VH-VL binders against NAD kinase (nadK). Designs and how they scored, part 1

No score or structure here was measured in a lab: all are predicted.

Target 1, 268 residues: NAD kinase (nadK), of Syntrophomonas wolfei subsp. wolfei (q0aze0)
Amino acid sequence: MKIILVNNRFKENTEKKAQEIAGQLSALNVEVIIDNGLDEPYAGTVDFIMVLGGDGTMLRAARRYGQRAIPVLGVNMGTVGFLSNIEINELAEYLPLILREEYSLEARMMLEVAVFQQQSLLTRVFCLNELLLRSNSPRMLSFALEISGQKLEPYRGDGLIVSTTTGSTAYSLSAGGPIADPQLDAFIVTPVASHIINKRPLVVSPEREISLHLLEEREAIIGIDGQIKMDFGAENRVLIKRAPHPLLMVNLKAKPFFTSIDRSLQRQ
Unless a header shows other numbers, all headers, positions and changes below count from the first letter of the chain; antibody chains are not in Kabat numbers.
F, E and O stand for the ipSAE by ESMFold2-Fast, ESMFold2 and OpenDDE, each averaged over both directions (binder to target, target to binder). V2 = 0.75 x the mean of E and O + 0.25 x the DockQ between their complexes.
Where letters were taken out, [cut] stands.
The coordinates of atoms that the task and the answers printed are left out; those that the model quotes come from them. Centres of patches stay.

## First folded at step 2 (VH-VL)

Design c10 (from b11 with heavy chain T100R; framework fv_bermekimab)
Fold by ESMFold2-Fast, scan of step 2:
Structure c10 (fold): chain C 268 residues (1-268), chain A 123 residues (1-123), chain B 107 residues (1-107)
Amino acid sequence: as target 1 above (268 residues)
Amino acid sequence: QVQLVESGGGVVQPGRSLRLSCTASGFTFSSYGVHWVRQAPGKGLEWVAAISYDGSNKYYAESVKGRFTISRDNSKNILFLQMDSLRLEDTAVYYCAKDRLWFGESPYGMDVWGQGTLVTFSS
Amino acid sequence: DIQMTQSPSSVSASVGDRVTITCRASQGISSWLAWYQQKPGKAPKLLIYAASSLQSGVPSRFSGSGSGSDFTLTISSLQPEDFATYYCQQANSFPLTFGGGTKVEHK
């Protein structure tokens, strides 16, 4: 059995805990690879991924490893979040279940984002929450949205979010999008400060292909999961579709999504 | 340089067939929809046909539907227009043109045009 | 089919003049209209797409406006190289259709 431990190098507590857990797993004849986010993703075969940290660390793990169809467990270090399943002080109790593969998996859809510069693919990335298109200046954007080849009326405003259902509680929520059951597969398309009357969030089949491009020269950015930023201009096009594989999240302990989001909204 | 070059035009008799070709260079041909547009001598522009980037969707003007067939060979960067049952009113310069949009089957305007190839008729 | 009616059919103008060309669609086409310039013996050149977006390399004296069914191309100060025929084209749906053209010629 080979396990990747994903942690945040900039958290002193997490680094020490990762080393302690690696020692425990090695003593149980498990091969451990530590990924602190600074190097390239581990290229070898992996049986399980354990994420030590908050939602941000899980998003990074999902982008790096989510397409490999490997079980991913979120272990909370005390940060309030939605993507962890167990607390760090519970890990010793659940470790035998992990090693015997006695757990259920919850599939979470991911986005595949392809960004082009004129005639060249610039990058292809996967993400768990969303793609955000936004202006990088005080000027409004004018852009075209296509859904499965169907051209919608031009958008004018500060930008647009294309989100997974898992991402419905991230940037899409802040922009007025709906809260979605993360067990559903759908794209949520949420305008950011649209100047067009009655532009509403759309909930769209995950089988559809979404494309975006600017209609006028503007300085804009594409943001992915709030962690990656890329310049986006009139010579750029972005193509969004459902990623080939969902993120396979490990469920060792029942965690009620709706109660958790309700509690979080109470604190807004 | 991004370029389209038409060939295959000439003088033909009514009822016969012609096949036009358009060779693309300087861009990823397989990623764009492409069009045929014609212009009769001294007349305006008339859109004739279009084909999606992968060849799965084809569109025709009503005047040519059932007589003309658009096709493409992405491995050779060539667009074709097979013209059957030619009529005197098909006399025109035929242009091939690239759609503006990268990826997609929807029209957005034609940003790159060939120089045109003339199709004329004799009695 | 969406019919595109373009007016005027021709206009006589002098260098420095403001020239306005109009285009009307028989049904709503949102902002999906392109404008082309064609000089004698040459292929058309794209000037404007999506009703008001200027194509890269096209001088700023050209501008487009309108939405729905009524559209306008404006040349704010006509230059010698602007004497040409101009065409509108709806890009809303297939089959694509062009206006009849407007010839801008010397007074």
Scores: ipSAE 0.057, ipTM 0.562, lowest interface PAE 6.9, mean pLDDT 88

Design c13 (from b11 with heavy chain T100P; framework fv_bermekimab)
Fold by ESMFold2-Fast, scan of step 2:
Order: C-alpha cells, then structure tokens, then sequence
Structure c13 (fold): chain C 268 residues (1-268), chain A 123 residues (1-123), chain B 107 residues (1-107)
C-alpha cells in the first residue's frame, strides 16, 4: 500500500507528527510519500491520502489530488473544522481499518475552473470550496453572469462567489449565502457587497455551466479556495462547471454537521 | 475609508506580558487574513504572525513561537497579539497589515497597513 | 526559511535618475513576491504584487520583473517623493520573509 501524507507546511508541529506517522506506517510495510505543499504534487499511483491538519490543508490536498478518485482522510490536529473526520489522537485506533480498507466514502462535488484570455485557455484548476471574483481596488466591479446560456442582468458590486455545497460554510457564508447540506450537489452563487438590493444568492443545479466576465476594465482577481490567486481583466472569461470526479472523503465515524454549524453560528 | 489602527504598545519590563490590538474599519474584516509585522529601531521589516479570516489557521515566526499568540474577534473587527515572556529583542514598532485574501497566503502582498504601535523596555 | 537578499543596501540618486534594486531568494518562489515603499516614520506601502503587477494608485514609473529566484524593482525616473526605503517580501511559504531593505537617498 502506498499512502500520501499531506501536512500543513505552515504548522511546524505537523512535520514532526507526519514523520512519526510515516515511521509507523513504514514499520507496517506501507510506502509513504510526504507532501508538505512545497513541491509539485506526487505524480505516481497511490492507494490512500491522509491529510494532517485543518480545513486549509484539506483544501490544498483536494485541489492537488481530488480528481484522482483516491480515498482522502482528514485528520484534525487541534483546529476545529468541517473537513476532518477523526482527531490525531484517534489515528492509532482507526489505522487497522484504514489498512484493511474497512471504511465508507462520501463523495463531495468539486468545481472545475477554466480561465480564458479571448478564445485561449490560460489555465484549468479544481477546487473544493469556491471560486471568488472580486475587485482588487476600492472600485466596485461591473460584470456579466451567464448560467447555462441564460444571460442575467449585469451585476454591480465587490464581486461574486461560486461555491460548492461543501464551501457553503466558508466564504459564501460570510457573504450571506445559505448553509447547504454537503451531501447535496449544487452550485451556490453568492454576490459580494452587491449594489443591487434584490440580487440574492442562487442555488443552481450542478449540471449548469456558469460564466463570468467584466463589463468594464477594472483591477480584479480570481481566488480559488483562498489559496490560488489570478489577475482577471476585461479580456478574460471564466467558465465554471462540476469537476469530472468528486473528492472521495473517508468516513471512519459519523460527524454531526448540523450541530457543528449551529454552534459555529452562535459564536459569530 | 479602509483603515487599520494599532494600540496597546508601551514601555514594559523584560519577562512581562503585553497585548496589542488592531481595529479595522471600512471593509469586511471577517473576510480577510491579517498579519503582524514588526520593525526594530533603525532595522528592516520582520514578519511576526498571521491569522486566517476565521481564526482557524495561525502562523508564527520561529523567534516568537510559543511566546506570542495571534487571535481575532470578527464581531468587533479587532485583531490581537498577546505577547508573553517579552525580551529586549522584541523592541520594535508593531504593524498590523491586511492580506488581500482570506488565508494570509498571498503573492498580492499586504495592501492595507496601520500606523504602528511602539513596544520598548524601561531602564 | 527562505532568505531574501536585497542589493544594494543603499543608493545615492538624483531626481530623474533610473534606480534599480535587486532581490534574490534562497530558493524558488515562483512569482510570490511583493515590493514595498517605506518613508521615515510611516508604515510600508505596497507598490508591486505578484512580482510584476502594479498596485492601484502607484505611479507607472515603478515596475517589477523576475520570477523564480531573481527579482528587480525599477524606478524609471526618480521623483522627489521616491526617496525612501524599499523592501521585497516573499509569500511562497511561511515564515514570510523580507529583504534587508534598500535606502534610496539624495546625493
């Protein structure tokens, strides 16, 4: 068995823990690849991905490996979040089940984001939470939103979020979007500081294609999961659709999504 | 108007604690990562700590790790730096600075800075 | 940690001069580099992000270039308000690190 250990390069303690876990797995004849985020994603075939850290580390792992249809387990290391399944102090208890492949999988939709300049594809990326289009200056944006060929009235404001249901509790929530059951597949389209009073978040089919472009030259950026940033100008267009493969999240124990979000909202 | 204002600096004795605050206005504070950066008198800039938009991810320079704690209160638009076990080498003007995105991991640099608050030591 | 080496540490210049400041990273940082201007007694101001993109409101005489490990900030025609200290900063990995600064001062 070959396992990738993805650790949070920004938390020094996770490197020590990753090395300890790698040693334990090697003693059980498991090959371990450590990915701390500094190099290109491991290109070889692997059987399992173990993510050590919080939601940010999980987002990075999903972007790097989520399209390979490999089981991904989030292991929490002291940060409360929505994407981990077990705590680090529970890993020893669950390790035999992991090695025997005795677990269930939960499919989480991902976004495929394609950025064009005129008619040329500049880049294609995948993400688990959201794409953000936002102004990079004090000036608001004027932009066009098209959903499966249907052209909406122009948007005017600071930007727009196109989110998965998994991303509904991330930046979309902060911008006034709805909380979505992550077992549902849907796009959530949430305006950021819209000037138009009746521009509400939209919940649309994951079969829809969403396109965005600027109507005026402005300094804008595209943000992916809060971790990738790209300049976006009037010559650019972005196309968003459901990614070919969902992220396959490992369930070793039940996680109380609704009670977790309810507690989080009381503390905001 | 977008601005950050630091407070809480002052004269301290070595080994004591001090808490710095940074108050944000004119933007949605809860949507952005924020940084603490310091500058010793006559020296260059040194990054100290950062916190993601929701407080779930915290980052520290090795020189302050275990002594300083970064936190935020999004309901009050305030960033904090709790400074414990202060040393003479912590003497600096402390700036808070906004990341353009939410995790604090940005090639876009820090786009809004406060005026700074001075931390120094009594004789 | 990624070490940022900035050169020169100071440069004496006159209004109208072309000023070039260099910054070298100890490892590859792609385009994850920003440039700042700091005037005496003031907070730093962002000039350039993503190695070569001009921040809004910054005069076009400022430009950035480079990728990977070698970066340059250029002021094409120095103005009186440009006498300041300039810093590069990498954002490729934590801890975030700054160059040592370059002071642009009057001849």
Amino acid sequence: as target 1 above (268 residues)
Amino acid sequence: QVQLVESGGGVVQPGRSLRLSCTASGFTFSSYGVHWVRQAPGKGLEWVAAISYDGSNKYYAESVKGRFTISRDNSKNILFLQMDSLRLEDTAVYYCAKDPLWFGESPYGMDVWGQGTLVTFSS
Amino acid sequence: DIQMTQSPSSVSASVGDRVTITCRASQGISSWLAWYQQKPGKAPKLLIYAASSLQSGVPSRFSGSGSGSDFTLTISSLQPEDFATYYCQQANSFPLTFGGGTKVEHK
Scores: ipSAE 0.000, ipTM 0.456, lowest interface PAE 12.8, mean pLDDT 86

Design c15 (from b11 with heavy chain L101V; framework fv_bermekimab)
Fold by ESMFold2-Fast, scan of step 2:
Structure c15 (fold): chain C 268 residues (1-268), chain A 123 residues (1-123), chain B 107 residues (1-107)
Amino acid sequence: as target 1 above (268 residues)
Amino acid sequence: QVQLVESGGGVVQPGRSLRLSCTASGFTFSSYGVHWVRQAPGKGLEWVAAISYDGSNKYYAESVKGRFTISRDNSKNILFLQMDSLRLEDTAVYYCAKDTVWFGESPYGMDVWGQGTLVTFSS
Amino acid sequence: DIQMTQSPSSVSASVGDRVTITCRASQGISSWLAWYQQKPGKAPKLLIYAASSLQSGVPSRFSGSGSGSDFTLTISSLQPEDFATYYCQQANSFPLTFGGGTKVEHK
């Protein structure tokens, strides 16, 4: 059995805890690879991925390993979030189940994002939550949105979010998007501060291809899961489609999505 | 340096066939949708046909549907228009033109045009 | 098919004049309209796309406005090189259709 431990080395407690857990796993004859984000993703065969940290660490793990069809477990390190399943102080209790492969999996769709500069592919990346297009100046953007080759009425405003259902509780929610059951597969398209009154979020089939480009020369950026940032200009185009594989999230205990989001909304 | 050059126009008899070619240079031909637009002597512009960047989708004006066939060879940077069952009303200068957006499946506007090739009829 | 009606068919103008050309679509085309300039014996030149987006290299005296079914091309101060025929073209759906043209000629 080979396990990748994904952690954030810049959080003092997570690096120390990762080494502690690696020692415990090694004592049980488990081969451990530690991924703290500094090196290239591990390319060999792996049986399980354990993510130690908050939602941000899970998003990085999903980007690095999400397309490999490997079970991924989120272990919370004290920061409340939506992508973890168990707390760090529960790990010892659940470890025997992990080693016996006694758990269920939840499939979470991912986005495949291809960014072009002129006619050349600049980058291709996968993400779990969303792509954000936003203005990087006081001036609003004018941009074109196509869904499966259908041109929508031009967007005027600060930007647009294309989100997975998992991402519905992230930036899309803050921009006025709907809360979506993460068991559903769909793209959620949410305008950011649209100048057009009643421009509504759209919920569309995950089989559709979405493309974006600017209609006027503006200073803009593309953000991916809030972690990758790229300049975006009139010579750029982005294509978004369903990623080939979903992220396989480990479920060791029931996580009550609807009651968790309900409590969060009461606080807002 | 970006260029489209039409060829294949000439004098034909009604009912016959003619094949027009358009050669592209100075840009990545395989990334763009391309169009045929014609203009009869002293008349306005009339859109004729279009083909997507990968050749998978083809579109025609009603007046030419079933008679004209658009095709492309991305390995040679050439666009074609096969014109069958030609009629006197097909007399025009034929332009090829590139859409302004790469990898677009929807049209936006045509930013690069060829010089045109004349198709006319003998009596 | 979407019909594009362009007006006027011709306009006589002098250098320095403000010229406006109107284009009407038979159904809603959002902002998906392009404007072209054509000089005698030459291919058309794209001026504006998406109703108001100025093509690179086109002088700022050219501007486009409108949405839905009614569109306007404006030349704020006509120059000698602007005497030409102008065409609108809808890009909302296939088949693409052009307006009948507006000839801007010397007064």
Scores: ipSAE 0.262, ipTM 0.706, lowest interface PAE 5.3, mean pLDDT 90

Design c16 (from b11 with heavy chain L101Y; framework fv_bermekimab)
Fold by ESMFold2-Fast, scan of step 2:
Formats: sequence, C-alpha cells, structure tokens
Structure c16 (fold): chain C 268 residues (1-268), chain A 123 residues (1-123), chain B 107 residues (1-107)
Amino acid sequence: as target 1 above (268 residues)
Amino acid sequence: QVQLVESGGGVVQPGRSLRLSCTASGFTFSSYGVHWVRQAPGKGLEWVAAISYDGSNKYYAESVKGRFTISRDNSKNILFLQMDSLRLEDTAVYYCAKDTYWFGESPYGMDVWGQGTLVTFSS
Amino acid sequence: DIQMTQSPSSVSASVGDRVTITCRASQGISSWLAWYQQKPGKAPKLLIYAASSLQSGVPSRFSGSGSGSDFTLTISSLQPEDFATYYCQQANSFPLTFGGGTKVEHK
C-alpha cells in the first residue's frame, strides 16, 4: 500500500508529526510519500491520500491530486474546519479501517478553471471551493457573465464568486451566498458588493459552462480557493466548468454538516 | 494583419444559386463566431446568418431561412454562404464579420469586417 | 424578432456640434447593444459594444448610454471624419437586428 501524507511545513509541529506518522505507517509495511507543498505533485500511483492539517491543506491536496480518483482523508491537527473527518488523536483507532479499506466515500464536485490571455491558455487549475473575481482597486468592476452561452445583465460591483456546493460555507457564505448541501452538485454564483440592488446569488446546473470577462479596463484579480492569485484584465477571459472527476473524500465517522454549520452561524 | 476577404459575388438570374466565400487571416479563425451581413444599394445593414466558432450552431434571419446555408472549414480558415432560390430582394453587398470575443456563442459586436462582395440580378 | 428603431434618420451638423442618436428596442435587450460607423463604400466599423464600452482605438468623444430598451450614442464635439452613417445593433438574441441608420451630414 502506498500513501501520500500532505502537510504544511510552515505550520508549527506539523512536519514533526508527519514524520512520526510516516514512521508508524512504514512499520506496518506502508510506503509513504510526504508532500509538504514545495515540490511538484507525486507522479506515481498511490492508494490513499492522508491530509494532515486544516481546510487550507485539504484545498491544496484537492488541487494537486483531486482528479486522480484516489481516496482523500482529512485529519485535523488543531484547526477547526469543514473538510476534515477525524482528529489526529483518533488516527491510531481508525488506521486499521483505512488499511482494510473499510470506509465510505463521498464524492465532492470540483471546478475546472481555464484562464486565457486573448486566445492563449495561460493556466488550467482545479479547485474544491471557488473562483473569485475581485477588484484590486477602489473602483468597481464592470464585467460580463455568460452561462451556457447566454449573456446575463452586466455586473457592476467589487466582483463575483463561482463556487461549488462544498465552497458554499467558505467565501461565498461571507458574500451572502446560500448554504448548500455538499451532496448536491451545482455552481453557486454570488456577487460581491454589487451596485445593482437586484443582483442575487444564482444556483446553476453543474453541466453548464460559465465565463467571465471585463467590460472596462480595471485592475482586478482572480483568486482560486484563497491560495492562487492572478492578475485579470480586459484581455483575459475565464472559463469555468465541472471538473472531469470529483474529489473522493473518506468518511470514517459521521460528521453532522447541518448541525455543525447551524452552531457556527449562531456564534456570529 | 487581421483580415477577412469575401469572394463569389456576381450577376445571377432569379431562382438560381450562388456560393460566397470569406477567407480569414491574421487571427485564429477556429476560435471565433462569424457572420454574414448584407446591405442593399442605398439601404441599411441587415444581418443574414451566423455560425459558432466550432460550427455546432447556425443561425439565420427569417428572410433567408430554408434558402441559405452557412458553413465553415476551420482547417482552411474559410466561411461559406450557400445561397439557393435567389430572389431580387437578395440584391446586396454581402459582408463577412468576426465576433469580438473568442469561444462565445453569444456575440457582443463585430470588430473585423471584410470589404464586401456584390450580388446583383439581371431582369 | 427584436425590432430596432433608430432616430433621427438624418441629422445636419457642423464641426464642433454635439450629436445625439437614439435607438429603441421593441423588447428588453439588457445592455447588449453595439454601435457602428459606416462611410460610403466602406464596411462598418465597431465603435461601442455592451451599450457603453468603447472599442479599442475609438476616440473618447464617442460615448454610449442606456439599458433595457432605450439607448443613446453621443458625439461630444463632431470632427470632420465623423460625417458618416451610424447603426445600432442588438446582440441580446438571434436573429441579430440593426437599426435603420442615422446619417450625420454637413450643414
């Protein structure tokens, strides 16, 4: 069995714990590859991915490995989040189930984001939560949104978020988007500080293609899962569609999504 | 640099057929939707037909539906308009024109136009 | 089909004048309107798209405004090269339709 351990080397004690866990797995004849984010993604075949950290580390793992149809387990190491399934102090208890493949998988849709400079593809990235288009200056953006080739009324404001249902509790929530059951597949399109009073979030079929481009020259950025940031100008176009494969998230114990989010919102 | 050039116009008899061509250069033809727009002598512009960048969708004005067929050959950078059952009211200069944005199926405007090719009739 | 009504059909103007051309759609077209300039014997030239977005290389004296059904093209200070026919075109839905044109001529 070969397992990738994904960790964040810049977090206190995470590298030491990753090495300890790697040693324990090796003692059980498990081959371990450590991915701390500095190197290219591991190119060989693997059976399982274990993510040691918070939601940010899971988002990075999903971007790097999510299209390979490999089970991914989130292990919380002291940060509260929505994407981990077990705590680090529970790993020893659940490890036998992991090695025997005694767990269920939850499929989570991902976005495929293609950014063009005129006719040239600048980059193609996959993400679990969202793409954000945002103004990078005090001036509002003016931009076009197309859904399956249909032009919507122009948007004026600070930007727009195109989110998965998994991303509904991330930045989209902060911008006024709905909370979505992550078992549903849909795009959620949430405006950011729109100047037009009746611009509402949209829930769109995941079979549709979404495109964005600026209608006026402005300083803007594209953000992906809060981790990748790129300049976006009038000569750029972004195309968003459902990624070919969902992220396969490991479920070892029930995590009550609705009661968890409800409790989180009551603290606000 | 970026250019569209129409050809194939001429004098025809009512009821006959004619095929117009439009050759593209200086841009990636296969990335853009393209249109045929006509203008009768001394009259205004009339949109005739359009074809999506990949050829999957075709659109026609009511006045030409069932008589005209738009097509494209992306390997040769050529747009075509096959005109069947020609009528006197089809007399016009025919322009080809390119969408402003790539890969879209919904145009914003047409930024590059050919010089036009004249279609006329003998009575 | 969406009918585009353009007014006036012609306007006589002098260099330095402010010229306003209007375009009315028979149905709502959001902001999906383009404006073109055409000189005799030449192909049209795109001036404005999305009702108010100025095409690259077009002088700032040209501006567009409006949304829904009523649109305006303004030339703030007419120059000698601006004597031409102007057309609006809706880009909301197929079939695409043009206005009847407005000829801006010397007075």
Scores: ipSAE 0.352, ipTM 0.731, lowest interface PAE 4.3, mean pLDDT 90
Fold by OpenDDE, second read of step 3:
Structure c16 (fold): chain C 268 residues (1-268), chain A 123 residues (1-123), chain B 107 residues (1-107)
Amino acid sequence: as target 1 above (268 residues)
Amino acid sequence: QVQLVESGGGVVQPGRSLRLSCTASGFTFSSYGVHWVRQAPGKGLEWVAAISYDGSNKYYAESVKGRFTISRDNSKNILFLQMDSLRLEDTAVYYCAKDTYWFGESPYGMDVWGQGTLVTFSS
Amino acid sequence: DIQMTQSPSSVSASVGDRVTITCRASQGISSWLAWYQQKPGKAPKLLIYAASSLQSGVPSRFSGSGSGSDFTLTISSLQPEDFATYYCQQANSFPLTFGGGTKVEHK
C-alpha cells in the first residue's frame, strides 16, 4: 500500500504529525509520500490520500489529486470544518480499517473551471468548493451569466459564486446561498451583493454549463476555493462544468450532516 | 486592426443570384458569431442573417428565409451570403458585422462593421 | 417578432444640448438592447450594449438606461460630431430587430 499524507507546510503541527504518522505507517510496511504543498503533486500511483488539517488542506488536496480517483480521508486536527471525517486522535483506531480498505466512499462533485483568453485556454482547474468572480475595485461589476447557452439578465454587483453542493457551506453560505445536501450533485449560483435587491441564488443541474464574462472594461478577480487567485478582464471568459470525476471522500466514521450542521455553523 | 471587408455586390436582375463575401482580419474570426445587416437607400437597418462562431447555427429574417443562405469558412476568415431569387425589395447596402462576444449563441451587439457592399437591380 | 418603436424620428438640437432618444420593445427584452450611431455614407457604430454598457472608445457623454421594454439613449452634451442617425436594436432573441432610427440634426 502506498499513501500520500497531505499537510500544510505553514502549520508546523501538521508537519510534525505527518512525519510521525509516516513513521508509523512505514513500520507497517506502508509506503508514504508527504505532500506539504511545496512541490508538484506526486505523479506516481497511490492507493490512499490522508489529509491532515482543516478544510483548506482538503481543498488543496482535492485540486491536486481529485481527478485521479483516489480515496481521500480528511483527518481533522482541531479545526472547525465540514470536510474532515475523523479526528487525529482517532486515526490509530481506524488505521487497521484503512489498511484493509474497509471503508465506504462518498462521491463529491467537483467543478471543472476553465479560463480563456478568447479561444485560448489559460488554465483549467478542478476544485471542490467554488469559483468566485469579484470586482477588484470598489465599483460594481457588470457581467454576463449564461447557463447552457441561455443568456440571463446582465448581472451587476460585487461578484458571483458558482459552487458545488460541498461548497454550499463555504463562501456561498456567507453570501446567502442555500445549504445543500453534499450527496446531491448541483451547481449553486450565489450573487455577491447584487445591485438587484433580493437576487436569489440559483440551483443548477450539473449537466449544464455556466459561463461568465465581463460586460465592461473593468478589472476583476477569479478566486478558486479561496486559495487560487487570478486576474480577470473583458477579454476573458470562464467556463464552469461538472468535473469528469468526483472526489472520493473516505467515510470511516458516519457523520450526520444535517444533525451536526447547526453545531458546525455556530462554531464558525 | 480589427476589420471586415465586404465584396460581391453589384447590379443584378430580379430572380437572379448573387453571392456576397466578407473577409475578416485582426481578430479570431472562428470565435465570434457574425451577422449580415442591410440598409435600403434612405431607410433604416434591417437584420438579415446570423451564423454562430462554429457555423452550427444559422438564423434568418423572415424576409429572406428560403432564399438566402449564410455560411462561413473559418479557415479562410470569410463570411458568405448566398442570395437566390433576388427581389427588388432586396436592394440595399449589405453590411457584415461581428458580434461583440465570443462563443455565444445569442448576440450582445455588433461592434465591428464592414464598409458595406451595394446590391441594386437593373431596370 | 419583437418590434422596436423608436422616438422621436428626428430631433433638432444645438451643440451643448441634452438629447434623449427612447426605444420601446413590443415585449420584454430584459437588458439586451444595443444603440448604434450612423453617419451618412458610413457603417453603423456600436455605442451601447446590454442597455447601459458603454462600448470601448465611446465618449462618456453617451449613456444608456432602461430594462424590460423601455429604453433611453442620452447624450449629455451634444458635440458637433454627434449629429447622426441613431438606432436601437434588441439582442434578446432572433430575429434581431432594429428601431426605425432617430436623426439628430442641427437646429
Scores: ipSAE 0.074, ipTM 0.659, lowest interface PAE 2.7, mean pLDDT 91

Design c18 (from b11 with heavy chain F103Y; framework fv_bermekimab)
Fold by ESMFold2-Fast, scan of step 2:
Structure c18 (fold): chain C 268 residues (1-268), chain A 123 residues (1-123), chain B 107 residues (1-107)
Amino acid sequence: as target 1 above (268 residues)
Amino acid sequence: QVQLVESGGGVVQPGRSLRLSCTASGFTFSSYGVHWVRQAPGKGLEWVAAISYDGSNKYYAESVKGRFTISRDNSKNILFLQMDSLRLEDTAVYYCAKDTLWYGESPYGMDVWGQGTLVTFSS
Amino acid sequence: DIQMTQSPSSVSASVGDRVTITCRASQGISSWLAWYQQKPGKAPKLLIYAASSLQSGVPSRFSGSGSGSDFTLTISSLQPEDFATYYCQQANSFPLTFGGGTKVEHK
């Protein structure tokens, strides 16, 4: 059995904890690769991915490994979040189940994002939460949105979010998007500070292709999962579609999504 | 230099066939949708047909549907219009034109045009 | 098919004049309208797309406005090289359709 431990080396105690867990797994004859985000993703075959940290660490793991159809377990290190399944102090209890592959998997859709400069592909990335197009100056953007080749009325405002259902509780929520059951597959298209009062979030089939481009030259950026930033201008075009593989999230214990989100919203 | 050059026009008889060609240079032809637009002598512009960048989607004006066939050869950077069952009302200068957006499924506007090739009829 | 009605069919103008050309779609086309300039014996040239987006290299005296079904092309101060025929074209849906043209001619 080979396991990747994904951690954030800059978080207090996560590097030390990753080393401790790696030692425990090695003692059980499990081969361990530690991914602290600095090196290229591990290229070899692997049986399981354990993410030690908060939602941000899980987003990085999903971008690096989510398309490989490998089980991914989120282990919470004390931060509030939606993507972990167990707490770190519960790991010893659940480790035998992990090693015997006695768990269920929850498939979470991902986005495939292709950014072009004219006809040249600049980058192709995968993400778990969302793509954000936003203005990088005080001036509003004017941009075109196409869904499966159909042009919608032009958007005018600070930007747009194209989100997965998992991402519905991330930036899309802050911009006024709906809370979506992460068991559903759908794109959620949420305007950011639209100057047109009745621009509503859209819920769109995951089989559709979404594209964005600017209708006038502005300083804009594309953001991915809040972790990757790219300049975006009138010579750029972004194409978004459902990624070929979902992220396979490990369920070792029931996590009540709706009561958890309800409590979180009451805190706000 | 970005350009489109039409060829294949000439004098034909009604009911005959003619094939127009449009050769592209100076840009990545395979990335763009392209159009045929015609203009009868002394008249306005009339859109005729379009083909997507990969050739998978083709569109026609009602006046030519079933008679004209648009196609492209991306390896040679050539657009074609096969015109069958030609009628006197097909008399026009035929332009090929590139849409402005790469990899677009929807049209936005035609930013590069050829100089046109004349199709006219005897008798 | 979406019908595009352009007016006027011709306008007589002098250098320095403000020229306004209108285009009406038979149904809503959002902002998906392009404007072209054509000089005698030449191919058309794209001036504006998406109703108001100025094509690269086109002088700022050209501007477009409108949405839905009513659109306007404005030339703020006519220059000698602007005497030409102007066409609107809807890009909302296939088949694409052009307006009948407006000839801007010398007084």
Scores: ipSAE 0.352, ipTM 0.739, lowest interface PAE 4.5, mean pLDDT 90
Fold by OpenDDE, second read of step 3:
Structure c18 (fold): chain C 268 residues (1-268), chain A 123 residues (1-123), chain B 107 residues (1-107)
Amino acid sequence: as target 1 above (268 residues)
Amino acid sequence: QVQLVESGGGVVQPGRSLRLSCTASGFTFSSYGVHWVRQAPGKGLEWVAAISYDGSNKYYAESVKGRFTISRDNSKNILFLQMDSLRLEDTAVYYCAKDTLWYGESPYGMDVWGQGTLVTFSS
Amino acid sequence: DIQMTQSPSSVSASVGDRVTITCRASQGISSWLAWYQQKPGKAPKLLIYAASSLQSGVPSRFSGSGSGSDFTLTISSLQPEDFATYYCQQANSFPLTFGGGTKVEHK
């Protein structure tokens, strides 16, 4: 068995824990690779990914490895979030199950985000939470939203979020989006400070394609999962689709999502 | 610099055919839908036809359906309008124009126009 | 087909005047309306798209407003170079259609 431990290099506690766990796994004849984000994602075949940290670390892991059908376990290290399954102090208890592959998998839809310059692809990213388009100035944006070729009314406001159901409890929520069942596949399109006061979020079928254009020459920013940032201008287009593969999240311990929402949100 | 240049206009007899061309330069031609718009002498603008960026979709005004064919060669940056069964009412300056936005099926406006080519009929 | 009706067909104005041109669609076209300026012997020039978005390079004295079926082009302070014919055009659906035009003439 080969396992990738994903941690945050900027958090020493996660690094130390990763090394400790690596030692333990090695003692059990498990091959371990530590990914602290400094290097390129490991390109070789692996059997399991263990994410040590919070939601941010999980998002990074998802972007780096989500396109691969590898089970991903979130191990919380004292943070509040929605993407961890067990606590770090529980890892020893569940480690035998991991090694015997006695766990369930939950498929979480990811976004495929493609940013173009004219017909040229600038970048393609798979992400677990959301794509954000926002103004890079105090002035509001004017941009076009198209869904499966349907041209909606021009958006005017600070920005727009296109989120997965997983991402519904992230920035989309703060912007007034609905909380979505993580087991549901859908896009959530949430306005950010729209000039239309009662502009409502859209819940969109994952079979549809979402396109964004600026309708004026203004500087904007694309944000992906709050970790990737890039400039976005009038000559750019973003195309959002359902990723061809979901993230396979490991479920070792049942976590009732809806019964824990209030508690989780109150802690944030 | 972005520009469109029409050619192929002239004097023609009713019932005959004429082929207009529009050559694009200064922008990625293959990324934009393009249009033909005509204007009869002393009259207003009339949309004639459109073709999507990749040529997969074509649209026509009812007045020219079945007679005109729009096409494009993206490798050469050229737009064409094949006009068959020409009628006196087809007399006009023919403009080619590009969509404002790229990579879409729906137009927002036409931001670049050629200077037009005149199609007239012999009396 | 969507018919576009412009009014007035002509307007006489002086430099410095506020000029307003209206365009009505026979059915709702959301905000998908463009405005063009055309001078004699010249090709049309795009001024406004998406009802209110100013095309790059167009002076700020031009503005567009409206949604649904009623739209307005406004020139806040008419300049000598603004004497021309103006057209609205719906970009909601094919076939695309233009208004009949409004000629802005010197008083």
Scores: ipSAE 0.052, ipTM 0.636, lowest interface PAE 3.1, mean pLDDT 92

